# VHH binders against p46559: the designs that were tried, part 22

Target 1, 369 residues: p46559
Amino acid sequence: MTAIEKFFTEKSPDSEQVLLKVIELGIDFLGGEWKNVDKSQVNVSRVHGGQSNHMFHVTSSTSATPYLLRIHRQPPSQVFTDTVNLAIFSERGLGPKLYGFFEGGRMEEFLPSKTFDVNDVLVPENSRKIGAIFPLYHSINVPVSKSRRCVHLMREWLNGYESLGGGDYEILPTTVNYSDHPKSVSIKDLNHEIDNFEKWSTEIFEHTLVFSHNDLASTNILELNSTKELVLIDWEFGTYNWRGFDLAMHLSETAIDYRVPFPPGIKMNGDLIDNPPNIQIFCEAYVEADKKLKNRSPSDPTAEVKALIQECQFFWPLTNLFWALSAMKHSLLKFENGVDLDVQARDRLAVYFHLKPRSQKIYEELSKK

## First folded at step 6 (VHH)

Design k30 (framework vhh_8cml_1)
Fold by ESMFold2-Fast, scan of step 6:
Structure k30 (fold): chain B 369 residues (1-369), chain A 123 residues (1-123)
Amino acid sequence: as target 1 above (369 residues)
Amino acid sequence: EVQLVESGGGLVQPGGSLRLSCAASGRTFSSYVMGWFRQAPGQEREFVALISWSGDRTYYSDSAKGRFTISRDNAKNTVYLQMNSLKPEDTGVYFCAAGEYTLSDYPHEYDYWGQGTQVTVSS
């Protein structure tokens, strides 16, 4: 499924070949007025910002249904997972409508919306809205494996790093001013960290398994123009996982700015990592929305919110180890996505070790109960 | 790239033991993650155990933990599954699999497969 990727990446969106191809796709998957569209009536524009997909907004001056065309860059297993997840969400009205899929791509509903950025997710009102939508997605029963959690992908990436000739890794952060980390880590050290965190998570949080997004950066949140409601997109990492990992992933991403010039194309904000301003509001919104969705009344709502904050704090370092291991592997593969992957890996490892003592303390406290 | 041949299956009574072997032919055995999967009658193929390409990391399904041990000998191009305290529910065809780069418990992430060896646990 490289042929269609090459076709769309090597040609201009206004080339005759591309215009004819998007009409062909419109006829095949949507029918209707697409059968009557002339190439002079078609507009194809690139949608930028996606790391895993090449995206095009296809419109016409006719009543033919506009669509978003996604051409896949990610591995076949992630494409399969993302397609299954989108089909389920489409059918339940929880995401863009899936118009169709084909080898190497898919067609989906274009949602007139604002994509969030790092400034948007730091607004308290938006943090409350994001917290309130998570329970809706976490309540879905998806017929996929419950054993492929975050630690499974982490081991895959670390094994891939080792197989590609990777060795000891120096932790020299560029964008965070942390010094409470080892100067370097071995592959053995990193495997130990994964095993230790899996043990802790299983012992104190196994009951929190939910279907999770696992990659909720600001750019994967759409605010609909018409209703101002939020929609979560790009579920290629969607799988069952500990709830606190999914929530902590979003909170961690609110402290990272990808809009800085490449290189490095990434900047972590240590002040927001150390003192997350919206964690209270975010967790309050989650608990309240979860209560309404499940028609339940906990005996102590204040205690439940406090416990959820602790759960998010416990998983926060693991979210950074997760992306550090991905960045280490993909740097050796010379993957290009507008971020210096070595800077990302080093900074995220520094964050991991900086926050790990808090997680260990939480484990020690909760394992005694 | 690599061919896999399993051996060591057979009939055993509950509580018994079996050692499965998987012989690999190919230049790059030591670069592959090796896994054992099984398929019971009328069921889908499920994960049992895996071992990293270096042999320093091993992972087990919940049903296999404490009873089964996976190991490898890269000099002999062989991976082993020592199965102890066998139960009737362990009955199935056991497959050896080789995958590049990934410590995966999903069958679809493995590139090379053996033909399988039958394990029957029955009194």
Scores: ipSAE 0.000, ipTM 0.105, lowest interface PAE 22.6, mean pLDDT 85

Design k31 (framework vhh_8cml_1)
Fold by ESMFold2-Fast, scan of step 6:
Structure k31 (fold): chain B 369 residues (1-369), chain A 123 residues (1-123)
Amino acid sequence: as target 1 above (369 residues)
Amino acid sequence: EVQLVESGGGLVQPGGSLRLSCAASGRTFSSYVMGWFRQAPGQEREFVAAISWSGDRTDYSDSAKGRFTISRDNAKNTVYLQMNSLKPEDTGVYFCAAGEYTLSDYPHEYDYWGQGTQVTVSS
């Protein structure tokens, strides 16, 4: 643990030491009125949803600029990625302003907003708004690797799982009632699944490579109080990837509820996986917004929407394999994040195999065109 | 692909010393950041020490600083942890790990792990 993380985890947010420290940070990184702030004028409150970070909203009764203080609990590579991505989006007015960063933390703009939950993302109007904002982020040129896609991280997680002594994995789903999966999979089987999906994706969807969020769960979507505009946050998995993976990741997350009591702290909804209610509206909004952003006219709007739905359906199982492999590795490391990682891995593997036949059919159809 | 095998663990008296070794199989050992982690019964794996691919940079947990020294011999594909002034609190299974990124105290950054070697500090 960094010195700054130890400092903030060992002390109460309203302790004198913390109040003086947040004033020091305000003076150093923001200046201005922070130089005139007394500790009695400062309020520090913990922000909920800081599973991967310790987050504090720092305000004062003065005109000193309020800020969000993020103390990192995340791996350094994820912190680096998220910070670079935030800096780019900050410069373009597409995310919170990045006020500064230091070893073990950063300071950013606090956006008065509502964080979405799974109920919010199932509202048709919200699904339309989310679909409409994706093209804005997908149009950005980011100066990062275009070869480190989702399959790279999957291989790293699977290698980690094997290295940690992981072996054959029994697929025994807890929250989803699927039976059309193998009883168990070997590490060799999982490597073959990654290789096959990479081959399929490269052959039929290589032209769809865009800078992607890759983790757009409901809690990574903010609705601004003033404008009702959406802002996408927490870009620690942000990288170039196949567009359909990013879109399918969001759609997949609309079928998963993390608000259930731990254990297991996760519930997958098979009905929403099999019959996603808003996929049509979501894809229509994406195509329309992409058209406007690029000043283009689709030759056949109905066909383009149908093709995008097919693209999302193709990548849906891969999004579940992605998080299953992460859960398998991190379960062996005994990481605590409010979710039973073995339940998550087993349920997500069951979803993967349940949906895979549709993806194979799509590959066969599109590879002949 | 890299496989890691730890050795040198055992039973030692408080105040004693122990040297752990981690042998790597594979041609790319010198490109990896190497780390040592430990795990006590019922606890998560905690960081102990890490060393850069060249050996020029090292990092230590607060509990290891001043007592432990990490080093590597790239010609022998081996990383070492010299442990001095051992305390009962140092008891645990010690794991060697290899990663492709920066020096890190997070287990998530390491993609290859040994099976561990038991260190017991007891009178």
Scores: ipSAE 0.000, ipTM 0.398, lowest interface PAE 14.2, mean pLDDT 87

Design k32 (framework vhh_8cml_1)
Fold by ESMFold2-Fast, scan of step 6:
Structure k32 (fold): chain B 369 residues (1-369), chain A 123 residues (1-123)
Amino acid sequence: as target 1 above (369 residues)
Amino acid sequence: EVQLVESGGGLVQPGGSLRLSCAASGRTFSSYVMGWFRQAPGQEREFVALISWSGDRTDYADSVKGRFTISRDNAKNTVYLQMNSLKPEDTGVYFCAAGEYTLSDYPHEYDYWGQGTQVTVSS
């Protein structure tokens, strides 16, 4: 725990020490009216929903600029990645303004907004809007490593699982009713799955590398109160990656409900996994928005949409393997986030093997040229 | 390549109103974020307002928020700035600007600029 994390965790937001500290930060990083603010005029409230950060909304009864204070709980490497990504998107007007950063935290723009939930992302018009905003982010050149794709992090998590004493893993799904999977997998089996998907992706989709969010669950989507425009937040897993993985990650997350009681705190909807209702609208919106941004006309718009749907279907199982490996490692670390990590890992592995044959068929079709 | 031409400037008394127009020609207007900037004598060019490609997002400088309204008509290739409750401090040359992929309040992130239209708020 950093000194700044301990400070904000151990003290009440209403304490004189916290009020004085947020005024000091306001003066230092924002200036202006913060120089004239008395502690009696300041309000500090905790922002709901952040697992990786402690978040506080800092306001005053004056015209001093309100801000969101983020105190990091993440590993230093993820904090560095997230901060660099936010700085770039702040400069491009594609995310909250970054007011400043310091050891253990940062200050950013508070956006009056509604955080989406699983019901919101299943609304067809919202699916269209999400599809339309992806090309804005995918078009940006970010000066970070292009080799640290999803498979890099997957290998890190699997190596971590092994290093913590992890072994063979039984696939006993709780929330999905799938039976077309192995009863168990070894570490060697999981490495083979990663290697095989990397090979397939490189052979048929290497030209699709874009800077990707990689974690677009509903709770990382804000709808601005004033304009109804969407903003994507929490870029801590942001890397260059195959675009179909990024798109499939969002689609996969629309089939998962985290609002169910703990345990297990997670429920996967097999009907939505097998028959995603908004994939057509989502992909149509992506293609149309991408066309407008690049000032290009696709030679066959219908074929391009069909190809993108196939691309999303190809990567869908990989997104579940990605989070399964994270859950396996973090369950051994006894990480607590309101989700039973063993249930998540088992269900996501079941989804992976259920969907893998479709991905293999797509690979076989697209590799024949 | 786009060309931008501003109009609607003039002399107005404090508390008055003006509507500025910016007509765009060249490439597809709806592909651009449009911004208004102003420059007072002896000062740097400062941000006034912006509007996204679709018109769904707008942003304003604190000094004009609640008094100015930016809008666009993509069918007419035109962006507007409705200025109400004008103050002497609003005096300056107003510039229309177009940029791709940016919702920035920084002038250097806009690629295309008009020649400017003078707004004078005086008794």
Scores: ipSAE 0.000, ipTM 0.101, lowest interface PAE 22.7, mean pLDDT 85

Design k33 (framework vhh_8cml_1)
Fold by ESMFold2-Fast, scan of step 6:
Structure k33 (fold): chain B 369 residues (1-369), chain A 123 residues (1-123)
Amino acid sequence: as target 1 above (369 residues)
Amino acid sequence: EVQLVESGGGLVQPGGSLRLSCAASGRYFSDYVMGWFRQAPGQEREFVALISWSGDRTDYSDSAKGRFTISRDNAKNTVYLQMNSLKPEDTGVYFCAAGEYTLDDYPHEYDYWGQGTQVTVSS
């Protein structure tokens, strides 16, 4: 742990040391009324918001600007990516204002909002709103690598798993009732799966490359209290990637409930995976918003929506392989996030193999032209 | 998103001890302030104890001070309430609660609640 992370994790939010530290940060990065704040006027509260960060809401009884303090738990490369992404979205009015960053953390605008949960994202009107906001983010030209896609991170996680002593992995799902998967996979098998999907995606979907969130779970969606507008947060996995992966990632997360008792702290819903109820509405909203943003006349909205649904279906298994590989590696590191990572890895691998035949069929159909 | 499940309730004699456990599930247990509340028949739900996300700060109701101890194990996603010198007046359903954040405003904002566990103190 960094010095700053130790400081904030080992002390109560209302300890004198923490109160003085958040005043120091307020003075340094925001100035103004923070120079006149006494520790007796300051409130520091822990905030739920992403597995990769410790979050604190810093307020005072004065007119000093309140802020959200984020202390990083994630690797420096992910911190760099998330900070660059937030700075760009801050300047474009597409996310919280970035007040400043320092070694080990950052300060940003606190948005009075409701964080979505699994029940919220299954509401058709919310699914429509989420579909409609994606093109706004996908339209941004971000000056970062276009070669570091989801498959790059997947290979890093699989290499990390192997380096930590990982070997063959038994697929024994506990929350999803699928049987159409191998009983075990080797590291070589998983590398072949990554290579095959990269080849397929490059051949049929290379033209769909956009800057993507890659982790749009319900808890990374804020509904603003004042306007009811949505804001997407926590861009630490933000990279250029195939559009369908980003969309399928969100859809896949609507079929997963993290509110179940630990262990396992995760439950996948096979019925929602097999028959996603809002995919049509979601894709319709995306196509409509994307065309409006590009100021293009609709040529054939029905055909474009059908093609986007197929694109999402193609990438759905890859989103599950993505998080399975992360869970395999982080399980060996004894990472604590309220989810049994071995259960997550096994269930997600089962989902991957269950859905893979559909993706192969889509590849074969689209590659024939 | 957090789901809470209480356990450890039961029947105990006056002067006895009981340890309640609250198992939390979800992505962010270590980010929450955790509290224990109780509700006796025909009465409103009342505060018993709380513990900060780090475990460094605890607070107790006047009736619980000196008799009850709240603790947490973030590695196990569990909160405990050790109850000593139990009295018939301690009888009730005990609820575990998690707050996404608190503004140092008492009582804290609690967004997630367990189903409760029954504690009965009688001879």
Scores: ipSAE 0.000, ipTM 0.161, lowest interface PAE 20.7, mean pLDDT 84

Design k34 (framework vhh_8cml_1)
Fold by ESMFold2-Fast, scan of step 6:
Structure k34 (fold): chain B 369 residues (1-369), chain A 123 residues (1-123)
Amino acid sequence: as target 1 above (369 residues)
Amino acid sequence: EVQLVESGGGLVQPGGSLRLSCAASGRTFDSYVMGWFRQAPGQEREFVALISWEGDRTDYSDSAKGRFTISRDNAKNTVYLQMNSLKPEDTGVYFCAAGEYTYSDYPHEYDYWGQGTQVTVSS
């Protein structure tokens, strides 16, 4: 634990020491009216302090600018990635303003907003809005590695699983009723699946590399109270990747409910997986917004939308393999995040094998030119 | 790819000392942050200590500060944990971990793990 993390975790938010510290930070990084604030005028409240960050909303009864104080608990690599991404998006008006950073934390704009949930992302108008904002983020040239894609992280997680003593993995789905999967898979089998998808993706979709969020669950989407505009947050997995993976990740998350009681704390909806919700509206909005940004007209808009739907369907199983491998590794570490990681891994592997034949068919169709 | 093998665990009396070693084989040892973690039955894997790839930075859990010292010998591809003033609460399986250029006290950030070595502190 850093000195600043220890300070904020050992003391009550109402303590004189904390109130004086947040005033000091306000003066140092924001200036203005913070120079005239007394501790009696300050309120510090905990926001959802997850395992990744301790978060505090700092306000006052004065006109001093409120801020969100984030004290890092995230792995340093995720902190580095998230901070660089936030700084770039802040400068481009695509995320919360970054007020400043320091060793062990940062200060950023508090956005009065509604956090989306699984019900919100199933509303057609919201699917349209989300589809329309993806091209804004996908159009940015971010000065980070373009070679570190989803398959790199998948191999790291699988290597970690093996090094922890992991072996053959039995696929016993709990929340989906699929039977068209192997009963178990070996580490060699899983490496082969990663290699195979990398080969297919490189052969038919290499031209689609864009900077991607890679984790756009409903809870990472804010709807601003003032404008009703959407803002995408929590870019700790942000990297260059195939566009269809990013889009399919969001669509896949619309079929998953994390609000069910723990255990298992997760439920996958097979009906939504088999019949993807709002994919047509989502892809139409993406194509239209992308066209406007690139000042182009599709030669056949209907065909372009159909092709994007096919692209999303191709990557859908890979998004489930991605989180399955993460869950397999972290289950061996006894990691606790409100989700039964074994249930998540088994259900996601079942989804992967259930959807893989569709992806293979798409590869076969598109590789014949 | 790297393989990690721990040694030096055992039974010790309260107040005693042990020195754990972690031997790394494979490529790129010099690029890895090395960490020590421990796990008691039924508990999550807990951070103990870490050392940067150059050996110039170290960090410790609050329970380890002042009692444990982490060090490394890059020429021997080995990381060490010197444990002094051992308490019954230090009992657990101690794991060595490697993460490429990752300075973190989170187990999930580490890419490679050893099989563990048992440390038992009892009279």
Scores: ipSAE 0.000, ipTM 0.352, lowest interface PAE 15.6, mean pLDDT 86

Design k35 (framework vhh_7d4b_2)
Fold by ESMFold2-Fast, scan of step 6:
Structure k35 (fold): chain B 369 residues (1-369), chain A 123 residues (1-123)
Amino acid sequence: as target 1 above (369 residues)
Amino acid sequence: QVQLVESGGGVVQPGRSLRLSCAASGRTFSSYVMGWYRQAPGKQRELVASISWSGDRTNYADSVKGRFTISRDNSKNTMYLQMNSLKPEDTAVYYCAAGEYTLSDYPHEYDYWGQGTQVTVSS
C-alpha cells in the first residue's frame, strides 16, 4: 500500500489532515483560487470507485476548480496503463480531463453525470446509445502493445492463482442453474481452455483487433447530466484485443446483478445470458456508427449485423472465463469488494462451459469459409 | 471485510415509530459512507437515506424528509434510522448499505449490504 493510500484509508475525509492535503494538491496541480481556500470551505466526498481505486470528489464553496481525486489500489503496471490511456482520451476529448498525476494517485475532471446500473443498460434506447459509442473508442490509435490481449491477463491471473497455492477448482454454481460443466477443473485444464480460445480467435477474428476497454460493466458508463451523452471510464484493463470480446463483455455484464445482499452480492441471470434482449439493437447501432466513422456505405447491413451478433456470441464465454480467473486469484488474496469472489468464480466457470459449445460451432462454421 | 446486520424491524400501526440499527464488523467503518435502502414487493430497491463518514452530512428521499432521521456512532460501528409517523407506503424490507457513494442514488454504488429487516405498517 502506498503512503498516500495509507493516509486516505486511515483518516476520515472530513479530518483536518485530509482537508489540508486536498488543498495542498489543489494548489500544486490546479493553482488559481485554491491558493485562497480555507479548510472550512472544503468538502471531500467519497465517490463510487469500484475495486481498483479510492475516489474522492473535492469541492469548495469558492470558485476553485473542483476535481476528482483517485488514489490507486492496483499494481504500478496497471496504474501506468490506466494513466496513459486517460491522458490520450483526455487530449482527444473522449474522457475526463487529466489535471495531474503523482506517485499513488491522480487528479481529473469531475463530470456531473449519472453512473449507469443494470436497470439502465437493459433499457433498449441505452443499449443503442452504448452500441453507437463503442466504434468511437475502438477507432483510437493507442501507442501500446498489440500482442498483450485478454489472454495475457488471464495467464497472469492463473499463474498468480497457482503461485498463491491454488489447485483444482470445484465448479458448483450458486446463482445460475447450469449443470453442463465439469465438476472440477485443474490449472492445466484452464491453461488448455485459454490456449484453445486464443487459437480459435486468432484464426477467425484476427482482423478485428482494436483498442478495447475489456471491463465495461454498467458502473463504468457515465451519462452526462447536461447533454445526456455517454462517456466510458476506468480504462485500467485497456489493451488491444478482439473487438467481439469488448462488446461481449458489456453484454455479459448486463446479465449480472450486483445489487443483491452480500453474501453473495452477485446474481447471474441465466435467462438474460441465454436470451439477451438487446443484442440485436446493440449490434445494429455499432455497425451503423462504425460505418459512419469510416465514411463507408454499408454493403449489406443485415448480414453485417448478423455477423457481429455471431462474433459477440463467440466471445461471450471467454469474458466469463476472464473474470473467473481474476476472482480465483483475488479470493486467495482475500480481496474485499462486496462480492463473494468464490461464488463469482464458480458461477462464471459454469457460464463458460455452458456457452463454449456455441463458440466451437461458430469457429467450425467460420474456419471453413 | 465488513459485514452488516440489521435489527429493529417489525409490525407497527400507522403513525407509530420504529428505530432500525445496523451493526458493522470491520476495521474501516468510519471510512464508509452508509445508507438505508428499502424494497417493497414488485418494486426496485430505492435509497431512503444516506450519511457521510462523520455523520455531519445526510441525504433523504423526498418521501421520508421530515419523518426519518439517519445517524451513526463510529465508536460503536453502528448506524441508525429513526422512523417517525410511519405510513402504509413505508412497508418494505429495509437494507443497510456501506460503500463508496456520495453522487448517485443507485444501490449498485454501495460495496456491502445487509440481509434486510422487514418493516410492515398496517392497521
Scores: ipSAE 0.000, ipTM 0.141, lowest interface PAE 20.8, mean pLDDT 84

Design k36 (framework vhh_8cml_1)
Fold by ESMFold2-Fast, scan of step 6:
Structure k36 (fold): chain B 369 residues (1-369), chain A 123 residues (1-123)
Amino acid sequence: as target 1 above (369 residues)
Amino acid sequence: EVQLVESGGGLVQPGGSLRLSCAASGRTFSTYVMGWFRQAPGQEREFVALITWSGDRTDYSDSAKGRFTISRDNAKNTVYLQMNSLKPEDTGVYFCAAGEYTLSDYPHEYDYWGQGTQVTVSS
């Protein structure tokens, strides 16, 4: 635990020590009116930060700039990626302003907002708004590795699973009623699945490489209270990846409810996986926004939308394999995040094999061109 | 899912005290952050206090600091709000809320809500 994490976890937000520390940070990183703030004028309240951060909203009764204080709990590599991505988006006006970072934490703009849930993302108008926002960051050139795609992290997780003594994995889904999957898979089988999908994706979709969020669950979408505009947060998995993976990741997450009691703390909706209700409006919004942003006129907008739907369908199973491999590894580490990781891994592997035949058919159709 | 039932509300004179209880039924009480919110007539729900799943940390609204104390008993699946030095401005319906890993003072971050218990502070 870092010294600053220990400091903030051991003390009440109302303690004199914490009030003085947040004033010190305000002076050091923001300056201005923070130099004239007394501790009696400062308010510190805890905010939702998930398991990855301790988060505090720091305000005062003065004109000093309010800020969100994040104290890191996650591995340095994940913290580094999220902070670099936020710095770039801050500079471009695409996310919360980054006020500063220090060993063990950072300061950023607090956005008065509502966090979306699975009910919100199933509203057609919200699906349209989310589809329209994707081209904004898919068009940005971010100075990070172009080779560290989803398959890179998947191999790291699978290697970690093996290193921790993991072996054959039995597929016993609990929240989906799928039976069209192997009874069990070996580490060799899972490596073959990663290799095959990487090969297919490279052959038919290499031209679609864009900077991607890769983790756009409903809880990573904020609706601003003042404007009702959407802001995407928590870019710790942000990297260059195939566009369809990023889009399919969001669509897949609309079919998953994390608000169910633990255990298992997760429920996948097979009806929404098999028949996603908003894929058409989502893809239409993406194409329209991309067209306007790039000042282009598609030769056939209807065909472009159909092609994007097919692209999303192709990548949908891979998004489930991605999180299944993460869950398998972290289950062996006895990681706690409010989800039964074995249930998540088993259900997501069942979804992967259920959807894989469609992806193979798409590959066969497109590889002949 | 968790079901929440509040009790302990009532009529009290200014300067008096009340202790509210929230009994939770469900398997995962110990994994939830528990909060108290209140709603005065014609107003929106406002934050009062929260306590983390472990009970190690609490947070209070400015109006509640120094007067109210939140606590929990995970063995009894119950959260409490001890209210002292009550003022007429404290009048409202008090709601118990549960949120998974939530450290927020915003109502929208809480997944489960009780029906509320009426607190009236008047002479």
Scores: ipSAE 0.000, ipTM 0.103, lowest interface PAE 22.4, mean pLDDT 84

Design k37 (framework vhh_8cml_1)
Fold by ESMFold2-Fast, scan of step 6:
Structure k37 (fold): chain B 369 residues (1-369), chain A 123 residues (1-123)
Amino acid sequence: as target 1 above (369 residues)
Amino acid sequence: EVQLVESGGGLVQPGGSLRLSCAASGRTFSSYAMGWFRQAPGQEREFVALISWSGGRTDYSDSAKGRFTISRDNAKNTVYLQMNSLKPEDTGVYFCAAGEYTLSDYPHEYDYWGQGTQVTVSS
């Protein structure tokens, strides 16, 4: 833990120490009326819905600018990525305004909004809205590396797992009833899976590289109270990647419920994984919005939608391998985020192997052309 | 979808060696673990050796361990069984089998089977 993370973890939001600290931050980064605020005028409330950050809504009874205080729990490399991405989106008006950064945290605009949950993202109209907003972000040229795709992080996590003494990994799913997976996998087996998917993706989908969120769980989607427009938050994994991975990541997350009691704090819904109800409307919305944004007319819109559904299905297992590898490494580091990381890793590996045959078939079909 | 063809069987004297090959026909083979099973005269098929889809994991029956080596060449869609220090008890029909993501020594976990190749170790 950073010193500031320890401070905010150990102390109540209504403690004198916390009230004085948030006033200090307000003065330092925002100035203005914060210089005239007494601790009796300040309110600090915890904001829920973030696994990698502690978040606080800081307000006062004065005209001092309210802010969202984010205290980082994530690795330094992810903090750097998140910082660059947020700064870019803040400057372009595509996310909350960034008020400032400091060691271990940041201050940003509080958006009066409803955070989505798993029930919200399963509503067909919401799936349409989410599908329609993706092309806006996928069309932006962001001045960051275009070679550091999802497989780069996957290899880093797997190497980290091995360096921490990790070995063969037993696959015993807890929340899905899949049995069409190996009983265990070696580190070499997992490296081979990463290499195969990279090869397949490069051969059939290299033209689809776009700036991607890579972590669009329901809790990273805000619906603004005033306009009902959606805003995507928490870009800590934002990088260039195959667009089908980004789309499949969101679709995969609609089948996962994090509201279940800890342990395990996670439940995967196999019925939604096998038969995603909104994939058609989601892909239709994406294609229509992308067409309008780029002022283009596909020669066959029906064929383009079918191709995008196939693209999402191809990348779906890879999104689960991605988080499985993260969970394997972070379980050895004793990282705590309200989810049993071993349950997450085992269930996600089971999903990966259950879905991979479909991806192999798609690769074989598209590579023959 | 997958066709398996074994080769390399034959008659050898005790202490001799044979290298069995199994060629798989198909567009990709990256998800298939490969096993070798044998059927001794008058018996059911029994496990001999297995190699995972990447080649990162191998397993052997107690009778094969230390004498047999399984390997694969995914670029050629081929799996091999190098058999050294052969004994009369190794006589049987050797079957190549492919199973998606299996690491089981149980025949029912394998979806595709070759026709078999005869291995005879003379007295």
Scores: ipSAE 0.000, ipTM 0.389, lowest interface PAE 13.2, mean pLDDT 86

